# VH-VL binders against q9nrl2r1430to1533, part 333

Target 1, 104 residues: q9nrl2r1430to1533
Amino acid sequence: GGVHELSAFEQLVVELVRHDDSWPFLKLVSKIQVPDYYDIIKKPIALNIIREKVNKCEYKLASEFIDDIELMFSNCFEYNPRNTSEAKAGTRLQAFFHIQAQKL
Short names: E, the ipSAE of ESMFold2; O, the ipSAE of OpenDDE; V2, 0.75 times the mean of E and O plus 0.25 times the DockQ between their complexes.

## First folded at step 19 (VH-VL)

Design cc6 (framework fv_nezutatug; at its last fold request DockQ between E and O 0.84; V2 from the best seeds 0.79)
Fold by OpenDDE, look of step 19:
Order: structure tokens, then C-alpha cells, then sequence
Structure cc6 (fold): chain C 104 residues (1-104), chain A 121 residues (1-121), chain B 107 residues (1-107)
């Protein structure tokens, strides 16, 4: 495609990815590394998947975009106890997202 | 935008089970949120009853835990409250609400309009 | 359980007044406090989350502050539509608990 200005969704995904606490969320969890993950998490999602959906214009409403991001965080908190590095990173990144989401 | 609507009988006899349903529209309960039940006795403040996550994990108010069951039906996009052995003290407006799934910040950003339940013989 | 002590229980004020409502937690809850506005016969409406962040659509005359155990909701210049009951809520841990509420009445 051609050069164009990033949409609000694209911009926010870029900001999320660049955030220091994005590392648990950049791509889907490896089934090899975490064998029981997909027994617990039934709707896996990650920032690379969300970015792809944004690029394909699959989000018609801001609420749809927000829902996927929240799903991503909820999966993290469902699987990881609150004292883990993943959960702590998720907490900080989610807080950041909630602030930014108010602008959508 | 997501909307929540409470429904159920407005009158319940003492010792019976209060049963309410929250119907969610404009969004799916299968996504990463926490769903809450809150009540408000006439002229009083707000009391949290319990919550359910999209995964089915529940949390209950300890003062009501033995009497409360919260469940979800994803096929109907609903979640429900059952309160057994009701008394006059359970007369209240009952609200369902939504908030984020977090580790430690459970605020409620969308509320239903509430439904009045009266416990009377 | 974490108790939220809200004060005052009621306050009378006039349009244009600065109003402050306080909420004290029985233990430290970081910044995990939410504020709600409720008008008679209506459901609570969210105003603030995480102690100081306004929901979209909430007028800028509303503000929240505090951390640890002491929290405040401030209305910088009261408007007619602001007369209502306000509630704080600790959002840090279960069981979730609310303050007793503050009824803001017209003087």
C-alpha cells in the first residue's frame, strides 16, 4: 500500500508495542514453552494479531478494538498470578491503555 | 456501545430464592471483562454482591457467599444472580455492571439501569 | 475487608461553589479508587477511575486526587446538574467496598 497517516487504532497499537511492558503481549504464547496455556486460555490474542486486524480494517468500532485489547490483558491475568512479571507488566500496560482508550 | 439490562421477578417471598439475569447487548460476555452484581437497599448505599470473569471465575462478598451464586450463559450473552433464603433485608435495587479484568483495579465503567426486588409475604 | 469512610454524609452548596468530598481507606490501596455519581431513581454513573482519571464525557470541573489511604473528589464550580449523591469505591481487592455516600444538596 501507499504512505498514509496512521489511524487512531494504528497509533495506539504502535504505542502499546513500543511500551516497556509490552513484552508479554507481542506475540502468541508458545505452546511448546507453556504447554498448558491453551488448556486455560480459550481465546488467545496478541498485539501482532491485533495490529494485523487493524491493518486489514477489521475494526469498525472503537469498542471492537478495545474489546480485543482487553481480552489480551484478561488472558494475561487469568493465566498469570498477580505477583508474576507478566501480570505486573500487564497491569502497567493496561493502565496506560485505559488512559489512551478514553481518547478513542 | 455495550448496554446492560437487569430482569427478573420484582417480588419474592421470604425463604425463597431471588433470581435475576443481566442481559448484555452491544458486546460479548465472552471477552475480557469482569461482570458485577451490586445492590442498594432503599435509602442506603451500595453493596457489592459478587463478580464473574469471562472465564467463569467468581468472587463473592463474604457476608453473602453462602447464599449467592453467579453464573454466565455465553449462548444467551447473559450472566445471572441467585440469592437463596431471602429476607426483608434483601429488598433492594439490584444492578449489574461491567468493569475491566485486572489484577488489582476493579472499577465499574458500565451499569445497568437496575431492577427493584421486594421481599414480602 | 477494606473499609471506605466517606465524608461528609451530606453537604449543602450553591451553584458556583467549590465542593470537596473525602474518602479514607482503612488500609493503603495505592490509587485504586473509583468515584460514582447517582441521581434519584437512577443507576450510578462512573466519574473517575484510578483516583484521578476522568471518564470520557465527564466535565473537567470534576477532579480526583489522592493515594494510599486518603482520597478526594472535587467539583471546582458546582453546576445545577451536579446535585446528586456521590460514592467512592476501593477497587484494589475483594470484597469490593463503597463509601457510605455523600448527598450534595442545593443550599
Amino acid sequence: as target 1 above (104 residues)
Amino acid sequence: QVQLQESGPGLVKPSQTLSLTCTVSGGSIDYGYTWHWIRQHPGKGLEWIGSIRYSGRTEYNPSLKSLVTISADTSKNQFSLKLSSVTAADTAVYYCARGPYTSDNYYMDVWGQGTTVTVSS
Amino acid sequence: DIQMTQSPSSVSASVGDRVTITCKASQSISSYVAWYQQKPGKAPEPLIYSASYLYSGVPSRFSGSGSGTDFTLTISSLQPEDFATYYCQQANSFPLTFGQGTKLEIK
Scores: ipSAE 0.899, ipTM 0.951, lowest interface PAE 0.5, mean pLDDT 96
Fold by ESMFold2, look of step 19:
Structure cc6 (fold): chain C 104 residues (1-104), chain A 121 residues (1-121), chain B 107 residues (1-107)
Amino acid sequence: as target 1 above (104 residues)
Amino acid sequence: QVQLQESGPGLVKPSQTLSLTCTVSGGSIDYGYTWHWIRQHPGKGLEWIGSIRYSGRTEYNPSLKSLVTISADTSKNQFSLKLSSVTAADTAVYYCARGPYTSDNYYMDVWGQGTTVTVSS
Amino acid sequence: DIQMTQSPSSVSASVGDRVTITCKASQSISSYVAWYQQKPGKAPEPLIYSASYLYSGVPSRFSGSGSGTDFTLTISSLQPEDFATYYCQQANSFPLTFGQGTKLEIK
């Protein structure tokens, strides 16, 4: 989208990165440390990748940006049981994201 | 904008299998969401039938679990409902819907227009 | 299964009136209630999620409140286009369940 939409995407990604619960989402899960992750998760994504896509103006619609953020959370919930620290962080960060996304 | 459209036969005979398809446009069914089937009986409220996650995992209303199958065809960007052994009680408007994949808050943010299914001899 | 009981089943009100619709859950669902508006011949449309958050494009005269088991949808100044049936939905656990609906008629 427009320059206003790209600025809004950038601001939202910054807010997500700064949130205390961003730690599972900052970069892609290591295949070495978590070997089975990529057998289960077919479309891996993380905040650093999303931020690069914003910087490169790769999102043409707000829905494309929102879809990548939602994919990030859904991967977390698909891989991690509800009682894990990762899933709990994802739940809180996703709730924060849903509130912030109303500004888009 | 994501849009959902139901399709399938409007008339089904008792004891047969009802088959409906939801076609998704403006988004992808294997992209981080949960996809639902809901029905609305004549002059009555809404009943959740079941859901399928982008990963293929399903959840069904226990009252229908042995009768219902929900599946996805990612190549056609569609998900489908099969309801076996239908009776007149299955006459309803059938909706497909989407919601975010969440851990604890399963609300629905996009609905299809609905398709009427009548079960009659 | 969590039952959602709406009241009243119908309301007749004038333009400008304040209208309140309630839902009661048969057990605690935290704040995980959604509200939908359905106009005749149309699909339900999302109105509110998480008890109190409005969807984009929903007029500010709509508001939601509540937690635990008791939830309220309020229209602060009724407009003619608000003629519809309103449904609450518990969103906390499967099976997902809806209230029976409240039909709002404009006098």
Scores: ipSAE 0.665, ipTM 0.904, lowest interface PAE 1.3, mean pLDDT 92
ESMFold2 (binder alone), look of step 19: mean pLDDT 92; pTM 0.947
ESMFold2, fold request of step 20: ipSAE 0.650, 0.606, 0.608; ipTM 0.896, 0.891, 0.896
ESMFold2 (binder alone), fold request of step 20: mean pLDDT 92, 91, 92; pTM 0.948, 0.946, 0.945
OpenDDE, fold request of step 20: ipSAE 0.899, 0.898, 0.899; ipTM 0.951, 0.951, 0.951

Design cc7 (framework fv_nezutatug; at its last look DockQ between E and O 0.87; V2 from the best seeds 0.79)
Fold by OpenDDE, look of step 19:
Structure cc7 (fold): chain C 104 residues (1-104), chain A 121 residues (1-121), chain B 107 residues (1-107)
Amino acid sequence: as target 1 above (104 residues)
Amino acid sequence: QVQLQESGPGLVKPSQTLSLTCTVSGGSIDYGYTWHWIRQHPGKGLEWIGSIYYSGRTEYNPSLKSLVTISADTSKNQFSLKLSSVTAADTAVYYCARGPYTSDNYYMDVWGQGTTVTVSS
Amino acid sequence: DIQMTQSPSSVSASVGDRVTITCKASQSISSYVAWYQQKPGKAPEPLIYAASYLYSGVPSRFSGSGSGTDFTLTISSLQPEDFATYYCQQANSFPLTFGQGTKLEIK
């Protein structure tokens, strides 16, 4: 495609990806590295998948976009105990997202 | 936009089991988030009853834990509340609500309209 | 359990007034406090999350502040539609608990 201004969804995904606490969320969890992950998490998702959906204009409503982001965080907190680096990063990133999402 | 609606009998006899259902529309209950039951006795404040995560894991108010069961039916996109051995003290407006799944920020961002349950012989 | 002591229980004010409601937590809960508005016969509606952030659609005359144990909800200039009951809630840990509520009445 051609050069165009980023949509609000695109901009927010860029901000999320660039955030220092995005590292647990950039791509899907490796089944090799975490063998039991997909036994626990039934709807896996990550920022690269969400970015692809945004690029393909698959989100018609802001609520749909927000739901996927919240699912991503939900999965993190479901799998990772509170004291893990992943959960702590998720907590900070989610807080950031909640602030930004109010502008959508 | 997600919407929540409580349903169930408005009258329950003492010692019986109160049973309510929250029907969710505009979103899936197994697609993230935390789902809550809250009640409000006439003229009183709000009391948290319990919560169920999208995964099915539950949290209960310790004061009610032995009497409360919260479950989810993903096929109907509903989650339910059962409160056993009810007394007049359980007369209240019952609300279901949704909030984010977090580690430490459990607020309710969407509420049902509430349903009145009266416990009377 | 974390207790939320809300004050005052009721307050009378006029349109245009500045109104402040306070909640004190029995232990430190960082910034994890939510505020709700409830009108008669209606469900509570979210106003503030994480102590100081407005929920979508909430007028800017509403504000929240505080951390640790002391929290405040402020309405900078009261409007007719703001007469209602307000509740704080600690959102940090289970069991989730609410303040007793503050009924804001017209003077």
Scores: ipSAE 0.893, ipTM 0.949, lowest interface PAE 0.5, mean pLDDT 96
Fold by ESMFold2, look of step 19:
Structure cc7 (fold): chain C 104 residues (1-104), chain A 121 residues (1-121), chain B 107 residues (1-107)
Amino acid sequence: as target 1 above (104 residues)
Amino acid sequence: QVQLQESGPGLVKPSQTLSLTCTVSGGSIDYGYTWHWIRQHPGKGLEWIGSIYYSGRTEYNPSLKSLVTISADTSKNQFSLKLSSVTAADTAVYYCARGPYTSDNYYMDVWGQGTTVTVSS
Amino acid sequence: DIQMTQSPSSVSASVGDRVTITCKASQSISSYVAWYQQKPGKAPEPLIYAASYLYSGVPSRFSGSGSGTDFTLTISSLQPEDFATYYCQQANSFPLTFGQGTKLEIK
């Protein structure tokens, strides 16, 4: 909630976006390019949406922010088999996130 | 803060079905985590029973696969364990737990308090 | 199934001692080991994930290391509240499996 928490959420999102493995997560998956995605993933989310929610102060608790980021990774692993480039990128970015989240 | 609480009968007769419920508060079970059942036999170590993903997919310990069902009720924010045809060997403390949904690192970051189940006639 | 073997099964130690507990996996699990502390009558509590990362709120006297098949948990200066049973868990693949536990007792 306070100014300190908002800056921490924004800083973490910036670090996630800057990470080399952020490429599958920057924006929502295109239905044109991946037609079946929204048949499988019912709660889509991406870094640009999370960042906008931070900017609009929509997260009241750190747990709400963390849950959206974990949902983002969970969608990746639910849709993509573990041997894909997307799942491998998700694994590395999630590991990075778990380290950075200790600072919240 | 996320809290998990087990509930169910403490005493079950042999050959019956053990039914336990984990109630989750401070978070949603359909949001992107993996939910686990683990048990601990008297004076022994821990045994993973199975898991349910936020999507409803399940994974079971092969040693229990034909006997175990894990399900979720998102409207009640609960997930449950059913273990059929119990014997005295199923006497244990039963824990529910949460972990992040990962591709290769399934650790448990939140545990319930545990509930003791005794199987006896 | 991946077997996790802890050593020793019990340790008798004094406050201030350095204690090392080892865990050996029957096949490589990269760094995907978690460690838990369990006090009598209580649920396990997370200590370490991914072999070496301390869980939030865990005292810095706890540390973990290892990769592949051999992993260690170290308590650098034992405190009275550290007398408990410790479990390792392979976190890499299903079925998830735990070591048999190491009981850390007062000498």
Scores: ipSAE 0.642, ipTM 0.900, lowest interface PAE 1.5, mean pLDDT 92
ESMFold2 (binder alone), look of step 19: mean pLDDT 91; pTM 0.941

Design cc8 (framework fv_nezutatug; at its last look DockQ between E and O 0.52; V2 from the best seeds 0.00; counts 0 for: pae O 6.7 > 2)
Fold by OpenDDE, look of step 19:
Structure cc8 (fold): chain C 104 residues (1-104), chain A 121 residues (1-121), chain B 107 residues (1-107)
Amino acid sequence: as target 1 above (104 residues)
Amino acid sequence: QVQLQESGPGLVKPSQTLSLTCTVSGGSIDYGYTWHWIRQHPGKGLEWIGSIYYSGRTEYNPSLKSLVTISADTSKNQFSLKLSSVTAADTAVYYCARGPYTSDNWYMDVWGQGTTVTVSS
Amino acid sequence: DIQMTQSPSSVSASVGDRVTITCKASQSISSYVAWYQQKPGKAPEPLIYSASYLYSGVPSRFSGSGSGTDFTLTISSLQPEDFATYYCQQANSFPLTFGQGTKLEIK
C-alpha cells in the first residue's frame, strides 16, 4: 500500500515498541529459551503480533485492541515474578500504555 | 458488561467445608484479571480471603491459608472457594470480585452481589 | 502484613458538607490504595484506585490523594446518596488488607 497517516492504534503500537521498556514484548517468547513458558501462558501475544493485527484492520473496536495489550502485560506478570527486570519493565510500559490509551 | 455471581449453600455445619462458586458472565477468566474472594462478618469490615489467576496461581490470606483452597475452571468460566473446618467465626457474607492483572496493584473493580453463609449446628 | 488504619470510624455530616476520610498504612505502599463505598445490604463498589484515579461513573465530587503512608478520600459536597460506609484498601502486596471502615451518617 501507499504512504498514509498512522491510525491511533498504529501510532500507539509504534510508541510502545519505541519505549525503553518494550524489550520483553517485542516478539513471542522462545520456547527453546524458555521451555516452560507455554505450559503457563495459554494465550501468548506480543507487540509484533498486535502490530500485524492492526495492519490487517482486525481491531474494529478500541476495546479489542486494549484487550490484546492487557493480555500481553498479564502474560508478563503471570510468568515473571514481581522483582524481575521483565516485570518491572512491564509495569512501567503498562503505565505508559494506560496514559496513551485514554486518547483512544 | 462483566458480572459476577456467588452461589453455594447458605448453611454449613461446624467442622464441615464451606464451598462456594463464582460464575463470571459477560467476560472471561482466561486473561487480564485477578479473581478474588472477600468476606464480611456481620457488622464488621472486609477481609480478603485469597486470589487466583487464570493459570491457577493462588495467593491466600495467611490467617486462613491452611484452610482455604481456591480453584478455577475456565471451561465453565467459574472459580471456587473451599474453606474447611468452619466455625461460627466463618459466618459472613462472601463476595467474589475481579481486579486487574498487575504485578503491584491488586484492587477490585467488579464485585458479585455477595452470598450469606451461616455456620450453625 | 500491612495494616490500614482508617479514621474516623464514624462521622456525621449534612448534605453539602465537605467530608474527609483518612487512611494510614503501617508502611509505605506507594500509591497503591483503593477506596470503596458500601451501602447497607449491598456489595462494596469501587470509587478510587491507585490513590487518586476515579472509576468510571463515579461523581467528580469524590477525590483521592496521598502517597507513601497517608491517604485521603474527600467528598467535596456531600449528597444524600453518599451516606454509606467507606473502606480503604492497600493494593501494594499480599495479604491484601482493608481499613476498618468509616460510617458516614446523616446529621
Scores: ipSAE 0.016, ipTM 0.702, lowest interface PAE 6.7, mean pLDDT 92
Fold by ESMFold2, look of step 19:
Structure cc8 (fold): chain C 104 residues (1-104), chain A 121 residues (1-121), chain B 107 residues (1-107)
Amino acid sequence: as target 1 above (104 residues)
Amino acid sequence: QVQLQESGPGLVKPSQTLSLTCTVSGGSIDYGYTWHWIRQHPGKGLEWIGSIYYSGRTEYNPSLKSLVTISADTSKNQFSLKLSSVTAADTAVYYCARGPYTSDNWYMDVWGQGTTVTVSS
Amino acid sequence: DIQMTQSPSSVSASVGDRVTITCKASQSISSYVAWYQQKPGKAPEPLIYSASYLYSGVPSRFSGSGSGTDFTLTISSLQPEDFATYYCQQANSFPLTFGQGTKLEIK
């Protein structure tokens, strides 16, 4: 979309990246460190990729941007058991995201 | 914006299988959401039937577990409900819905229009 | 299974009135309650998630509160378009369950 929508997407992504619980989501999961991840997760995504898509104006609608962010959290919950540090971080960051996304 | 639309027969005979399909537009069912079937009996409240995750895992209402199957067809961007051995008690408006995939907070943010199903001889 | 009990089952009120609807869970569900508005012949529409957060586009006269087992939905000054049936839903665990509904009618 427009310059105002791109600024809002950029601002939200920056806030997600700066959040204390962003650490599982900054970049794609390493195939070397987690060999079975890509057998389970078919549509990998991470904050660095989403930020690049914002910078390249690849989102036409706010819903497309929101869908990529939700996919990021869903991958986390699908792969990681509920009591892991990754899933707990995802729960907190997703809650923060849902509050901020109302502004879009 | 994502839209959900139910389709299927409005009239089903007792003992047959009810088959409904939810067509999703403006979004993809293999993105990170959870997809639900809910029904509403005449003049009554809402009953959750079951859900399918974007990954294909399912959750069913224990009261219907042996009778219900939910499946997805990503190539058609659809998810479906089959309810076997129906009786007059299965007469209801059937809704499909979407919600975020969360760890502990399964609310529904988009609903289909609903389709009326009558089970009658 | 977590049972959700709404009260009242119906209420008759006038435009401008303050209306409060209560929902009680059979066990603690933290703040994981959603509220929906349903007009006749239409699908339910989301109003509130997590007990107190309004969806974008929901008028500020709607508010929600509560935690644990006791939750409320309040309409501070009733408008003609608010006459509908309202449902609470526990969102904490499967099976997902709804309250039986509260029908809000013109007096």
Scores: ipSAE 0.621, ipTM 0.896, lowest interface PAE 1.5, mean pLDDT 92
ESMFold2 (binder alone), look of step 19: mean pLDDT 92; pTM 0.946

Design cc9 (framework fv_nezutatug; at its last fold request DockQ between E and O 0.94; V2 from the best seeds 0.89)
Fold by OpenDDE, fold request of step 20:
Structure cc9 (fold): chain C 104 residues (1-104), chain A 121 residues (1-121), chain B 107 residues (1-107)
Amino acid sequence: as target 1 above (104 residues)
Amino acid sequence: QVQLQESGPGLVKPSQTLSLTCTVSGGNIDYGYTWHWIRQHPGKGLEWIGSIYYSGRTEYNPSLKSLVTISADTSKNQFSLKLSSVTAADTAVYYCARGPYTSDNYYMDVWGQGTTVTVSS
Amino acid sequence: DIQMTQSPSSVSASVGDRVTITCKASQSISSYVAWYQQKPGKAPEPLIYSASYLYSGVPSRFSGSGSGTDFTLTISSLQPEDFATYYCQQANSFPLTFGQGTKLEIK
């Protein structure tokens, strides 16, 4: 249907992806690199998946979009101890997200 | 929008077990987040009882740990509180709440309306 | 455990007044403090998270500040609907703990 302005969800996903601390979240965790990840995390999700859902207009409510993002962070903190680089990155990115989410 | 609703007996006898359930709507309890129980004795402040992560892992107030059990039933989208051997000191309004799952910042962004529990013989 | 010492326990003020509530943590908790407003017979409602960030829908007359051990909730110009009890909460570590509360009453 032609070029359209980014929705609030699209914009926020772009900002999350561009954030310096997005690297643990860009794609699903590799089972090869982390063999036990999927034994612990039952609902894996990543920014690329969320972006696709946004592009497909699968989010009808802001709460649905927020829930997926929070699941992503929840998974990070469930699997990664606080002192890991992933958890530290997640902490900063989540803080950023929480601020931005208030604008949705 | 997620909503939380507490339910359970409003009257419990001393030495019995207090059992409450928090029913969550508009969101799933196994879909991230941290879920909390808080209580407020009449005319007093707020006291954290315990929490359960979406994964089922729990955290408890050390002062109540031996007496408290928090569990989740994903099939019903509920999480529950059990407090054993209650006394009059356990008379309070009990709240369930939700907050983000974080590494170091556990605030509560959605609360239930609360349910009153009175411990009396 | 981290103790949150909230002051004052009560304060009387008039509409239009500037009101300040303080919360002191027994140890440094960075900026991980939340503030709640509770009206009689109602559940606490979140006002502020991470010491200084307002939830959407919270009037801009509310503000939070502080880091480390000293935190402040400020209402720049008190409105009738602001008379309530306010609680701070340290969110940094378990067990989670609340301040004793501040009852804001009409003068």
Scores: ipSAE 0.930, ipTM 0.963, lowest interface PAE 0.4, mean pLDDT 97
Fold by ESMFold2, fold request of step 20:
Structure cc9 (fold): chain C 104 residues (1-104), chain A 121 residues (1-121), chain B 107 residues (1-107)
Amino acid sequence: as target 1 above (104 residues)
Amino acid sequence: QVQLQESGPGLVKPSQTLSLTCTVSGGNIDYGYTWHWIRQHPGKGLEWIGSIYYSGRTEYNPSLKSLVTISADTSKNQFSLKLSSVTAADTAVYYCARGPYTSDNYYMDVWGQGTTVTVSS
Amino acid sequence: DIQMTQSPSSVSASVGDRVTITCKASQSISSYVAWYQQKPGKAPEPLIYSASYLYSGVPSRFSGSGSGTDFTLTISSLQPEDFATYYCQQANSFPLTFGQGTKLEIK
């Protein structure tokens, strides 16, 4: 057959999900596990939600996609102190993302 | 896509409060990122004044911290700078800028066009 | 506070020359340095982040290197549009601080 084409947004979100440091970002933070999270974070978002928005073609501009990813990291650093495993993972994944996002 | 534009008076008298506004278009100031004020003195380099996070938290240059206030108005998609008790040393081009919200790497990826403020009797 | 010292303060060069600008931090900042280009009457524009990564649209003749305290911006073959003032910035910690600038002039 034919060659299947992945969109640039889909390719990037797949790379983020496969990264070793994606674990804090795969799904929305659990209210049960982290009871105060949604008192502090007003616009929660995660990679599974971003991936679904890509699949539904909800991003019309690369900047909209980038803003959702940056919001995800912003939430991480807003909620988590710098020395936590979550913040350290976020730092490494965001650095990876910044390199990849220049290709969009 | 995102664009930043500074506005405010170009002339301010000594001892008064300098007040500037950065209007953001093509993005939302409460949707992540860190938002910065930077100034450039005549014939000199750049000085970071302070920042406001998308959440409303602030960071200020310690040399200015008792004199500076940065605030946001999310309904107008604007963030503002107030610098009290100005002197001639505060004459500069003032820039607003955006950068990613990070833990340790605060670079600025979008800059406004700048607005000149002169402090003169 | 982390002071950033650029060298040289100015440089005169010809189209086609290789130009090197250095920036020294007063404390280790890992690789967290950014470089900006500013043309007269314009806002600074980002060139490089994290010491060595080019922004989209920045020509490949620009490169950055260094870690710790010593950082370098290199233009491998100077073009007419590269005559500008260049600033380094430490991005590691608040207060954010900039080098004093290097003015690159046509010779």
Scores: ipSAE 0.819, ipTM 0.917, lowest interface PAE 0.7, mean pLDDT 92
ESMFold2, look of step 19: ipSAE 0.637; ipTM 0.903
ESMFold2 (binder alone), look of step 19: mean pLDDT 92; pTM 0.949
OpenDDE, look of step 19: ipSAE 0.901; ipTM 0.952
ESMFold2, fold request of step 20: ipSAE 0.514, 0.633; ipTM 0.874, 0.899
ESMFold2 (binder alone), fold request of step 20: mean pLDDT 92, 92, 92; pTM 0.949, 0.945, 0.947
OpenDDE, fold request of step 20: ipSAE 0.930, 0.930; ipTM 0.963, 0.963

